# VH-VL binders against Small ribosomal subunit protein uS7c (rps7): the designs that were tried, part 2

Target 1, 178 residues: Small ribosomal subunit protein uS7c (rps7), of Euglena longa (Euglenophycean alga) (Astasia longa) (p14760)
Amino acid sequence: MSTRKLQKRKILPNDSIYNSLLVSQTINKILSKGKKNIARYIFYKSMQNIEKIKNENPLDIFKKAVDNATPSIELRTQKRKKGQISKISIKTKLERRNKIALKFIINSAKKRSEKNIIQKLQGEILDAYNNTGAAVQKKEEIEKSKSPVNNNKKFISKNKKSKNKKQKKRLKRKKNIY

## First folded at step 4 (VH-VL; framework fv_benmelstobart)

Design s21 (from b13 with light chain Y91H)
Fold by ESMFold2-Fast, scan of step 4:
Structure s21 (fold): chain C 178 residues (1-178), chain A 120 residues (1-120), chain B 107 residues (1-107)
Amino acid sequence: as target 1 above (178 residues)
Amino acid sequence: QITLKESGPTLVKPTQTLTLTCTVSGFSLSSYYVHWIRQPPGKALEWLGVIYYSGSTDYNAAFMSRLTITKDNSKNQVVLTMNNMDPVDTATYYCARDYYDLRGYYFDYWGQGTLVTVSS
Amino acid sequence: DIQMTQSPSSLSASVGDRVTITCKASQDISNYVAWYQQKPGKAPKLLIYAASSLQSGVPDRFSGSGYGTDFTFTISSLQPEDIATYFCQQHDNLPYTFGQGTKLEIK
């Protein structure tokens, strides 16, 4: 009757066909209304189609697609002071960032123009494999939004460069006037 | 047979750059991650960084300012470059492969290791 | 960074003994712990992953258990070839970190 968050803490087993944890996580992300067999069918059929198109191991293609869509950081809202909220860049574990990439791929696939979900998913995976498409674009937006990060208790500045000569001259001139 | 083998100079002077090559056999670099891990004599293992099948990298923040990992899939080689070597960097350097299908969790195959001594 | 602390730093045992080594993480890492065996002059060898999963080809006298912050590695009946240094590793978060090692010796 009630939802239980303890289920989120359980270990997810590898899938039966590719023996891959990444595949199991993807199938769970595709899940709708608890119909796991339909999610498995969608995923495995898209993989079979990719294998026929590329004549390569579809798991390798999928892993590369996920990696290409995986951001190097996670953007999060963090409360600094009461009533004040700052958006910061955090370096999180790879598994967590891979789940973000899976969300990008699946959500982007659903917004594609192909006839059915299988073709939409295979298209998005192949685009991401080629380092293109909506999922990779979302990852690139995060990369462009890099700000100071807390990594091993150090903050990394995006801009390492000093102000240009013109800016320095203008600043010195303003100080001398007063 | 799956193998990894480190090669490169065994003696480096302080302030010099270290370049080590990991040559792999029995698997494709387009399908697996490769990590670099070091071990100072008599001390614990220390993770340095990883290169993913895509060519993307992650580094231990303690080394990222002077550490670069690259690869050439056609040559079956992963290269570690570390600048400004110091005597405290004296260690056995290993390259290692991820446990297949778990994306960067465990190291199922390791190279034999190469001892790099940093001294004047 | 996640700190991994092993106990004991060394231990002595006889062939046939049950040997237990523990590893504590500075924060909750679920079951994301691996155990390695390292013999002098050799690279580490993966024995256990995901706290309790036995690596293919590894004898079943080796086992692991634990969840959260406390993890245990056990050799049910020590063999002479098991004399080595054992390391735990967390694989939950970057950077991956290792325990200081436990040196297993014959008494």
Scores: ipSAE 0.006, ipTM 0.507, lowest interface PAE 11.8, mean pLDDT 80

Design s22 (from b13 with heavy chain G104S)
Fold by ESMFold2-Fast, scan of step 4:
Structure s22 (fold): chain C 178 residues (1-178), chain A 120 residues (1-120), chain B 107 residues (1-107)
Amino acid sequence: as target 1 above (178 residues)
Amino acid sequence: QITLKESGPTLVKPTQTLTLTCTVSGFSLSSYYVHWIRQPPGKALEWLGVIYYSGSTDYNAAFMSRLTITKDNSKNQVVLTMNNMDPVDTATYYCARDYYDLRSYYFDYWGQGTLVTVSS
Amino acid sequence: DIQMTQSPSSLSASVGDRVTITCKASQDISNYVAWYQQKPGKAPKLLIYAASSLQSGVPDRFSGSGYGTDFTFTISSLQPEDIATYFCQQYDNLPYTFGQGTKLEIK
């Protein structure tokens, strides 16, 4: 007679407040140095603030924010001969693309100008909910990368160049005065 | 009880459009994904597409040019529309629920299926 | 697309026998494999997910194993009610794809 052993991989449990797997994944992504209670506090406090501002279910707002930041494809960088790099477009499952959106939201939140991490996360979620902000911009860059049309980028860069020219003219005038 | 039930025509003529409705009970379409899968008689299962809680969709590239999936959360209904039906599209069509909230682990509940025959 | 190749296409065994079905993916899919049981005229029923996790309410004589490209489904002691077609499915990447199925019959 032979003996068998059983081993199962565990599914990440839903969070205790919203009963949401998305929320659990987000808390894990915020997590630093094993301080899960702090990550939970940051997330739940940002959600509580959103609820007060919008008077709507904050989970629905958060789900929409994630959806707005989720790219339709994943871009992978591939190394070619002579150190050249090309990007290939891959259609991956939604779960993987949603993790990319979570990364965009959290990393964009950290770069915000608000003084408090809670306010930074709150602000980024609300911006993404309104289909704006840095996280959504990163998603739009991926979307535009698979399309041959980039008119908006041309207009934006044109405007920046115009501003730079004005700045240079101002500097030239100041140098001539003294 | 969690249930899914397919409904729609059982006979479609070549070149016509198929419309199937999946009516769900025991869960909210705002929290779960619903997939459409078909099975030709005696053949393997074939994944057609999914509609997410957000209303966003993903389709099998083989069908994307003629396939649309929509939903109405208030009616508890998911609708599959497939254009330009061909005899090769004869199959039992299923709707199935995916594990909710961003993770496609498995299809935990299936409808009973509806056989759609495409013939002249 | 990821191809799932299932073997054998059909299998006959006696009550009490150990039955093994295999499934091979055309590329690495980690542990993202599910196994379904389908009886004539009925929808598929989920038995195993994540290659080796038993679905709630499913008898423990059913088991799964594997990682990467090679997966195995086992019935440790075949019962009469196990007569069905069994399918593997990958859910690592879109489109989700299924094996061709294994028809299990009792001698």
Scores: ipSAE 0.007, ipTM 0.545, lowest interface PAE 9.7, mean pLDDT 81

Design s24 (from b13 with heavy chain Y105F)
Fold by ESMFold2-Fast, scan of step 4:
Structure s24 (fold): chain C 178 residues (1-178), chain A 120 residues (1-120), chain B 107 residues (1-107)
Amino acid sequence: as target 1 above (178 residues)
Amino acid sequence: QITLKESGPTLVKPTQTLTLTCTVSGFSLSSYYVHWIRQPPGKALEWLGVIYYSGSTDYNAAFMSRLTITKDNSKNQVVLTMNNMDPVDTATYYCARDYYDLRGFYFDYWGQGTLVTVSS
Amino acid sequence: DIQMTQSPSSLSASVGDRVTITCKASQDISNYVAWYQQKPGKAPKLLIYAASSLQSGVPDRFSGSGYGTDFTFTISSLQPEDIATYFCQQYDNLPYTFGQGTKLEIK
């Protein structure tokens, strides 16, 4: 993955149709191996179809679907001594949790029974908008796994091996307190 | 009843700016996309651009430097502005609604068209 | 831009004939093709969308087929009122592009 490490991350602009960062993030998550035009097409067609079905602003419907699929916390995996893998509840920024919701919606859509990806995405968005469907179920599983919130925000923002070990020790200690 | 109707000047002098208005009825500009398409006499249709329900736009690269599409949802109007008109811009200008069902986008309703002649 | 090459440019046929018009895309556009009928002095009228779907209210003598790059439009039994210019359009990607048109005349 050395070529990937050398690539600079670009600031993601708002999409051209809805002028929405959330929409751009969604298209980026649909993206398959550099076929951005196909990803844009899939998303916009699903949105236009939602508009026709609901006779409402499809961006508002999509925002509500994302809200309904957004967990209140993020779960982080931690290995135990003499035991199994445990999960710790971490309170993270809303924008990070929204990205989790987008992942739930897109991955759940791909597993749907409709005949094409546009109909699958449309169906999952509408289900999530109605507070139902697989994406919302995944969010509810996280909610049911919620333990007392751990506010180690400053520490978890950095990606170094030594800090990761220290962070895991601190999170394990906090979990054992609760 | 869904209708679109183009209005504006029928004669424009070279270098002047063209302004055309598309007035819609039977649907909301807050919910639909409106496109501008033109057709020079005896020639093929040429897509100019679109304004989305959000107010965002996309333009054909060939026209982008001199083309602006705006709208006023409360007036049910979409406005095309094209700068620096040239005799080759002589064409019938249409506005059209973009429709989507389960199989994609296509133009289901068109205005009657307005012929714009560019000459001195 | 995706180029749509339409053939023939003109066609003359008799009432009752089967008429076929073809359209070739410069790249794969799946089934994102529409066909329009345009009579002199009038706006285009949608006949076919998604390559093969008949628009509501359009007579069933009109049909379309194709996928990928090659598309056909057929009138199974030509009627006098079918005299018009016919255009294909791709809507797979912006800018939307049209064929040059086929002028249909009755002998």
Scores: ipSAE 0.006, ipTM 0.485, lowest interface PAE 12.1, mean pLDDT 81

Design s25 (from b13 with heavy chain Y105W)
Fold by ESMFold2-Fast, scan of step 4:
Structure s25 (fold): chain C 178 residues (1-178), chain A 120 residues (1-120), chain B 107 residues (1-107)
Amino acid sequence: as target 1 above (178 residues)
Amino acid sequence: QITLKESGPTLVKPTQTLTLTCTVSGFSLSSYYVHWIRQPPGKALEWLGVIYYSGSTDYNAAFMSRLTITKDNSKNQVVLTMNNMDPVDTATYYCARDYYDLRGWYFDYWGQGTLVTVSS
Amino acid sequence: DIQMTQSPSSLSASVGDRVTITCKASQDISNYVAWYQQKPGKAPKLLIYAASSLQSGVPDRFSGSGYGTDFTFTISSLQPEDIATYFCQQYDNLPYTFGQGTKLEIK
């Protein structure tokens, strides 16, 4: 961690097409799954498709989709001195919560049944715009958790099943990038 | 009707700059993307670049060091500028409009093309 | 860049014949393939998009198929006006790339 006055903070520039910071952040999240040129193409192509389908400004549709998928709080897992694990509700900056929404939209898009990642992404964005779909459902799960958690379930530090699930998710992820 | 028409010099000397203009009608440049594609005589089509409705551009990496695409929405014109022309750049140059749907996009309308000859 | 390999480079057929042209992508491009017809001295004309969708105003004798890396373009019954060069194009990724073309001639 560096302080802002001692080190120049890397600032993400607005994207070239929409002049939007949100768009740049989205492309960077897609980039985590691929290369920059491919990520840019996927996003802009999905936006172009949405514009044609809706005959509206695709940036406005995308902003609404992100808003609908943005949780009002963040959940953090904290290990307390008593060795107990609990989820704590934290009110964070909108920018940070928007990044969570972007993750929900992108990850949910990958699980869709459409043939290409562009079609998957546009479909998930349109669902979120209509306040439906997997991304919005993930947001609703967080909203339901913002009340104090009753600690009915405890976190398991080592889990072979979780490890197996991660491996299965990786294989599915590899398949979906093709 | 939707039309695109290329115009500009048909003969260019080596090392000179080529400037071509694409004039569109029947649609707005603020709502569509316009691409430039070229075809050397008897050879395959080669994509050069695109200008988006926002004015931003993407270029084929093979040409990006010497290629610029600009537009003026009020004049219904897209301009291609290519520096340091060489005889191998002799080709018919087309501007084309893209189209998109649920399955992706393709070029639905093309200009008639203009043959640019680069003499040695 | 994605390479599109088209075959054959030239084809001679008679009126009424079934004509088949193939196109192979160097990597998976799903169904993002278009086919164009180009007559001498004219701009390309879109015939097929999304590998198998017929463009409005194009005769039903033209068809396309394929997914992934292997694509086929077919003319079910060749007509004299179909003499032209045909090109495939991928539009899955930038830069957009085209096949080398198939020159169709009548015997």
Scores: ipSAE 0.005, ipTM 0.456, lowest interface PAE 15.3, mean pLDDT 79

Design s26 (from b13 with heavy chain Y105L)
Fold by ESMFold2-Fast, scan of step 4:
Structure s26 (fold): chain C 178 residues (1-178), chain A 120 residues (1-120), chain B 107 residues (1-107)
Amino acid sequence: as target 1 above (178 residues)
Amino acid sequence: QITLKESGPTLVKPTQTLTLTCTVSGFSLSSYYVHWIRQPPGKALEWLGVIYYSGSTDYNAAFMSRLTITKDNSKNQVVLTMNNMDPVDTATYYCARDYYDLRGLYFDYWGQGTLVTVSS
Amino acid sequence: DIQMTQSPSSLSASVGDRVTITCKASQDISNYVAWYQQKPGKAPKLLIYAASSLQSGVPDRFSGSGYGTDFTFTISSLQPEDIATYFCQQYDNLPYTFGQGTKLEIK
């Protein structure tokens, strides 16, 4: 069966509506027991509702929501001597970290109080877009876990921390320029 | 009631640009996707492209270089523009609505179609 | 592109007959198949979607089945008003593609 062999390919095509690999990956993560049609319906309806609410391109809103939920590192478990397990932080490819953000958004959506899965998903996406909600909270927990010691003196998110570092570097550079 | 209606020239000369308008009623273009499909006399249906509620588009690669679909939500109109018409482009052109439900995507409502003849 | 091969290209049957049309996809499309009826001079009308789901308002003598690459469309008891051309369509991947059509005539 040549057709079956071709279908065994692991490469995901871009989705049919937004021409986005991120969207295809999201639909694949929503998928349960081969119900791809239902997953497509859920995702595209949530996107349509988001556009009605925000009057903006829903793909741009979704991309920002994913970005806000994407951790800068991945936490992995490492086996120690005598079978002990410790968590270590590893910087992985953006694509892999985006898949983690997708899991956060989808799993957090399922735990929401809205009446149906479409409303749950759109609510979680909009919360993440505003840099709030359970998915973003899970990302922030990972950000804090970069170090065993939580230094609250800085109170800086990933985005703000990057910006402040640039400002500090600029100030240091100016001191050395005469 | 839900309706779609195609309008535009019925005769186009080779190398000219075709412009067709699809006027919709009974639903909002900000909430539904509209497709363009054509059918040459006695032949199969051929999908041309779609415009999403966002205004983003997807085109059949065979037509992408000469096809543009736009819309004006306030006028309830979707416009297809196809450049460099050839006699083989002679066909009945349809616009159709895409519908989402738990059972998948399909064309639930179609316009009546407009025959466009490309001849010198 | 996914190629949809429909057979037969034409058939003739008597009122009351069971009519079957087949459609084969060039690759696995799960159940993302729709079937349309088109009468001369008219736009296509949706009869079946998701390979086997009957569209609201369509008579129950129309049915569909299949999964993967092989699909069938059946009219259990042909009526005079069923004279038309029937098309299958895949909607698994863009571009959407259609079968070449089956012209149904009553003898």
Scores: ipSAE 0.007, ipTM 0.466, lowest interface PAE 13.7, mean pLDDT 80

Design s27 (from b13 with heavy chain D98G)
Fold by ESMFold2-Fast, scan of step 4:
Structure s27 (fold): chain C 178 residues (1-178), chain A 120 residues (1-120), chain B 107 residues (1-107)
Amino acid sequence: as target 1 above (178 residues)
Amino acid sequence: QITLKESGPTLVKPTQTLTLTCTVSGFSLSSYYVHWIRQPPGKALEWLGVIYYSGSTDYNAAFMSRLTITKDNSKNQVVLTMNNMDPVDTATYYCARGYYDLRGYYFDYWGQGTLVTVSS
Amino acid sequence: DIQMTQSPSSLSASVGDRVTITCKASQDISNYVAWYQQKPGKAPKLLIYAASSLQSGVPDRFSGSGYGTDFTFTISSLQPEDIATYFCQQYDNLPYTFGQGTKLEIK
C-alpha cells in the first residue's frame, strides 16, 4: 500500500446514487445505530418516498432539511472549580455543525410514532425541510443559548425582509459547501 | 388555465400496441405527476398508472406486464404504451393530474378523454 | 385490492331535494376518499377530497362525510345542472380504486 492509498482510507467517498458526500455521511451515521445493508435501504427508500410526496429533487429537500437543523454554534461543557459545570458557546466549522444536524435528524426520527423506520426518517426530513419538528427544535434550543440579553431588554427588528434576504444568501453559501 | 389533452389512434386491431400522448399546459411536469385512468363504456373508472419526478413509475398490477408510461418534461408530454390490445380494452382513456394527500393521489384536473375502440 | 361499493346504483329526485349517496370500502381507509361528478360525454370533475374537504370553485351545496369504511356524499338542494353520475375513489393504497357510480336523474 502506498501513502496515497493510506490517505484515501481516511476520506469518505460520495454515495453512488446522488454523488453526495452529505448522503454518504448520513448513511454512515444511520449505520452507527443499525445494520450495514439496512442503513442504505432505509435512506434511499426514504428519499424515493420524499420524491413522490413533494414532486421535487429529494436531494435538494434533504440539503434544506439539514440546513434548517444546523446550529450556528456548539455548546460545550466546562468543569469549573469544586466540580461546578457550565456550558460555553463555541463557533465551529460548518462541516462539523452539519454533522450535529444529521445526528439531530436521525435521533429525532427514531423517536417518532410512525410504524417503520423509513416512514420515521422521511417524516423527520420533511418536518425539518418545513423548518419544524424535533430536530429543528433541538437546533432552536441551542440558538436560544447563543442570544444573550443586552441590558434587561430584547429588541425586535422591523427589517425582516433584509434579514430574510441575508438568510437566503447564507443558505445558498451553505448549499455550495455540501 | 390548466389543461390536459389526450391524442392518438381511436381504432386499434387486436394484438396491436396502443400509444397515447397526454399534452399538458398551465403547469409543469416537474411539479405535478400525471396518471392514466380508463373507463370502459358504461363501467367504472380503472387506474392504470403514474410516472413520478425521476421517471420512476407505479402501475396497476392487472396491466403492468403490457403497460409503459414515459414522459418528456421539455415537451410537456406523458406517453402511455399498452401492448397486445384486446376488445376488452375498449375504453375512454384519460390522463389526469394527481394531487398528493399523505397516502396517495386524487385527481384535480382531467383531460377530455379519448375513446379507443379495439375491434377486428 | 380495496373494493369501493356505491349505493344506490341510480336514483331519481326532484329539484330542491336533499340527495345522499353512500360508498363502502372493503377495509379501513381512514379519510382517504374523493368524490367526482361526471356528466355524459365529459371527463370526471373533482368535488370532494379527504372525505369532507370541498374543492375550490365547487358549490357549497355539495358535502362529504365519513371515516373508516363508510362514506356519504350529499347534495343539500338538488339543481338541474347536478344531473350526472357520481363516483367515489379511495387513495389509501395502490391500486387506486373507484366505486361503480351512482346515476342521478330528475323525476
Scores: ipSAE 0.007, ipTM 0.498, lowest interface PAE 10.8, mean pLDDT 82

Design s28 (from b13 with heavy chain D98E)
Fold by ESMFold2-Fast, scan of step 4:
Order: sequence, then C-alpha cells, then structure tokens
Structure s28 (fold): chain C 178 residues (1-178), chain A 120 residues (1-120), chain B 107 residues (1-107)
Amino acid sequence: as target 1 above (178 residues)
Amino acid sequence: QITLKESGPTLVKPTQTLTLTCTVSGFSLSSYYVHWIRQPPGKALEWLGVIYYSGSTDYNAAFMSRLTITKDNSKNQVVLTMNNMDPVDTATYYCAREYYDLRGYYFDYWGQGTLVTVSS
Amino acid sequence: DIQMTQSPSSLSASVGDRVTITCKASQDISNYVAWYQQKPGKAPKLLIYAASSLQSGVPDRFSGSGYGTDFTFTISSLQPEDIATYFCQQYDNLPYTFGQGTKLEIK
C-alpha cells in the first residue's frame, strides 16, 4: 500500500470547536510568545462575531476567506545565462499556498485601524470573504506577477546560490575550528 | 448548471493563425480560472495555458512564443489565439474550468472539445 | 517539467475484475494527482483528485491512492460502462502534465 500511514499520526490535530485542521493551523500562526490559549480566544471570538454579523456558519466564511486569499502560484527567482535574473512562476503544493494565505490574512489584520486584535482579525476575514481587503490585494499582486520572465536584479535564486553559500559557509566554519 | 463550449474554425492552413472561443455559463470568469488543453488524435492530453480570474496568464513554454489567451468577463468568453499553425497542431482543443478549494486544483468541468485540422 | 508515466498502456479485463493502473511522477508531487476517464469522442471526466478523493457523483468502485511519486488508480469491480481511456494528471507545478493514458477494454 503506497500511503504513508506514519505521517497520519504526526499531523496537527483538528481544533476542539470546529473540528477543523485549517482552524488549528490558523491558531498556531496567531500564536505569539507561547500563549496558545490567548491565540485560541482571539480566533474563536473573531469567529463568534462573524457569525453574529453574517448569520451564517463562520467556518464556511473563514474557509472562503482563506480560499480567496490563496495565490495560485509562488514567485521564485532563477539566474539566467550571462548573469540575468528572472522570476519564474511555480505552482507549489496547496497546503503551502494556504499557509501563505493565512500569513497574508493575519499580517494584514495586524495592520488594520481597529483598536483590538479581535476586531482587526474579523474585519480582515470578512473583507477576504468578500474578495476585497489587504490580504486579497497581496494575493492579486502575486497573480499579476505570473509573467515567466521578470528581470529584477535585486532578487537572488535560493535554489542553487543560497544552498551553495550555506554549504561553503559550513565548510569554512569547520576548517576554522580545525 | 455549469457549461463550457468551444467554437471556431475546424480547418486551418499551415502558417495561419487559429482563434478559438470558449463560452461559459453558470459561473463568473471573475471568480474562476480557465485552461486550454489539447489532444492530438490518439495521443495524450497537453496543457497549453491558463487565464486567471485576474486576467493574468501562464503558458506552457513550448507554446509561449505563439500563444495568447484573453478573456472578456462581460461576454462570458475566453479566447485562445495560436500563431503559425502546423500540421502537428492538429488536435481536439478543450477549455476547462479549474475548481479550486482547500483540497486542491482540478478540472471539474470541460467543454465538449473542437477538432482543429491543420492541412493544406 | 514533471513527467507522468502510466502503466500499463492498455489492458483487458472481465466484468467484475479488480483493475489497477499506476502512475509515476518524475519528482515528488505530494498528493497533487487527479485521474480522468475519457470515452471515445468525449471530453475527459474527473474521477479522483488529491490522489484519493472521490469526485461527487462518481461511483465508489473507483478509488485512488499514493503519495510522493507513486500513484495507483483502482476499479474494484469492473462494469461494462467503465470501458474508456484513463489518464493521470499532476497539478503540483506548471506546466500541468498528463500520463500517456491507459486504454481499458472488456474481454
């Protein structure tokens, strides 16, 4: 059987209220300075407020908000011949793109003008649900950047150049110890 | 009910430009991605490109120099233009909707396909 | 580009048989595999997505499994209406790529 059964037991558990892995992942991304109960409170209170405003299942609203903020690709930089640098569009795993969307929503929420974290988060979720707001704008910027070639000299490929630099640094550190 | 339908010329001469239109119903082009895929007779499916709800596009590198995908949301139409047609481009051309949710991307609805024959 | 290699290219089986088709990716694609059924002169129909998720309205005799590079599609009890060509597809990276297809026919 080809499935990795061991990986199943290491997966982050679903949250206790909505029985949702996405919710559990979101709470972990809100988590600051190890205060998981505070992160849970912030998220669940935002969801409760959304339910009151929309009179709908808040989990469905949240899932749609994440969906709307999820980019279809990641942008990566690759070095061409003669030292040219170009941006390449790649479509990475959905799980990874959903985590990008969660980061957009949470970071955009923090920059909102509402006074408390709960109101900031609920506002950003509702905007994303309506396909608007800062999180969706960040996603749209990635969508517009889907051109296979973008000669941005400030960007450096992490694939070969970064790995080679890390490897060389490790070798130099090892030699310096000896 | 969701439908996609391809339309355009069925016969193209070598070196001519092909223009195919995909007309959609039951969903908004401002909310979904539409792809073009082709299938030469008796061969595998070959992905050509996609137009995103934003109007941005991505193309298969093999076709990028001669392929353009555009859309008009108000007309419910996606248009594929391919320059410099060659007999090897003879294929059934499909447009397909990419369904996207938290579980993944996949083509949930396809057009019926239109056979384009390239010959002198 | 990610290459998807299907095996076998064709197979013949009897009604009621368990049929298995495999698909191998040239690199790790996690579970980002879909399986399609195509009958002569028709567009492909989605059967399985995310390697193992059954599309709504598709009979439960169809199933998929696999992760990483090796994927399997199974028909648990072959029916006459299942005569078709079956294709795997990866959607982890652009360009999207398809297997060469497996033509299934009844003995």
Scores: ipSAE 0.006, ipTM 0.496, lowest interface PAE 12.5, mean pLDDT 80

Design s29 (from b13 with light chain N93S)
Fold by ESMFold2-Fast, scan of step 4:
Structure s29 (fold): chain C 178 residues (1-178), chain A 120 residues (1-120), chain B 107 residues (1-107)
Amino acid sequence: as target 1 above (178 residues)
Amino acid sequence: QITLKESGPTLVKPTQTLTLTCTVSGFSLSSYYVHWIRQPPGKALEWLGVIYYSGSTDYNAAFMSRLTITKDNSKNQVVLTMNNMDPVDTATYYCARDYYDLRGYYFDYWGQGTLVTVSS
Amino acid sequence: DIQMTQSPSSLSASVGDRVTITCKASQDISNYVAWYQQKPGKAPKLLIYAASSLQSGVPDRFSGSGYGTDFTFTISSLQPEDIATYFCQQYDSLPYTFGQGTKLEIK
């Protein structure tokens, strides 16, 4: 079964250049019609270009870009009894939320106007690093969704408090009139 | 090499604010997450919160209303502030490193811990 | 929050014994479990992560297994220096939660 298959599988190794699991995961997420070597080339060339532009460790820039695009919650679709679909906000571990950020960065990069995928990816990473760009915008959309959920809990609590006030008013009225 | 060290007051009166500093060496706060965990005497560990590279934070909901975690990357310091201390908050407080790349929502390096006693 | 229930609370064993400690999660957490060793007055030390992966520098007499909700930690041949409290931790979702600990003592 899937559980036993997962237990027997090797964990994804760190990449060979930066010794980073995040880099390895990113290369796997760079969907290409070609080979894995093309995805590796695209990513590493983007990193080399970033290093030349910023004169900083490109891995640190990339990690910060991912952090800036990482939402604080995950939205999940849940099936109900008869064709009803609801969305719930859950607070998942950072790794799952980082994969969402990677999706945002890669998908946003593909929609950019630069000439080739390498330039598109480096541009999106640099924008996210500066806390701007389409990937960060998508993260902010999820952050907005978090507010209604928190408000619902407060609203329920406030409604209970309101009921308590109404109960107190009813009791006072009853006790004040004999 | 890699070290974390907690510092701050060892005695706090009820209702006062606790401020603890975690000083790190051997790694950059721009590349790692730092967590705060506490342990009351003879009891289980309790996760309090984390600060990420960007300075963003996540807190345990049980403490969120009175907890703040901040950092200064240039000073290699992470600061935990906890308001309205109560005797039940008596515990050894630890800071610990979480390395983003290691699938590591576990803690690979810990500070030595600092015992904070809350009493009148 | 995910509750981690650890058993037993305390255990007394002899040098050379095989020691087993278990943790049960209140919901499916895949393999996102770590095990720590804590000696009196010291910070916890990571022994096992991802339910079964041995941390670098940790003796191979320590092992872990499990998936989903049931997890086991084993010391194949107890040594005097292994006398400590052991904790499990889930890291599938926030807040991170720990077992109550198992205090291991020598007979």
Scores: ipSAE 0.006, ipTM 0.514, lowest interface PAE 11.2, mean pLDDT 80

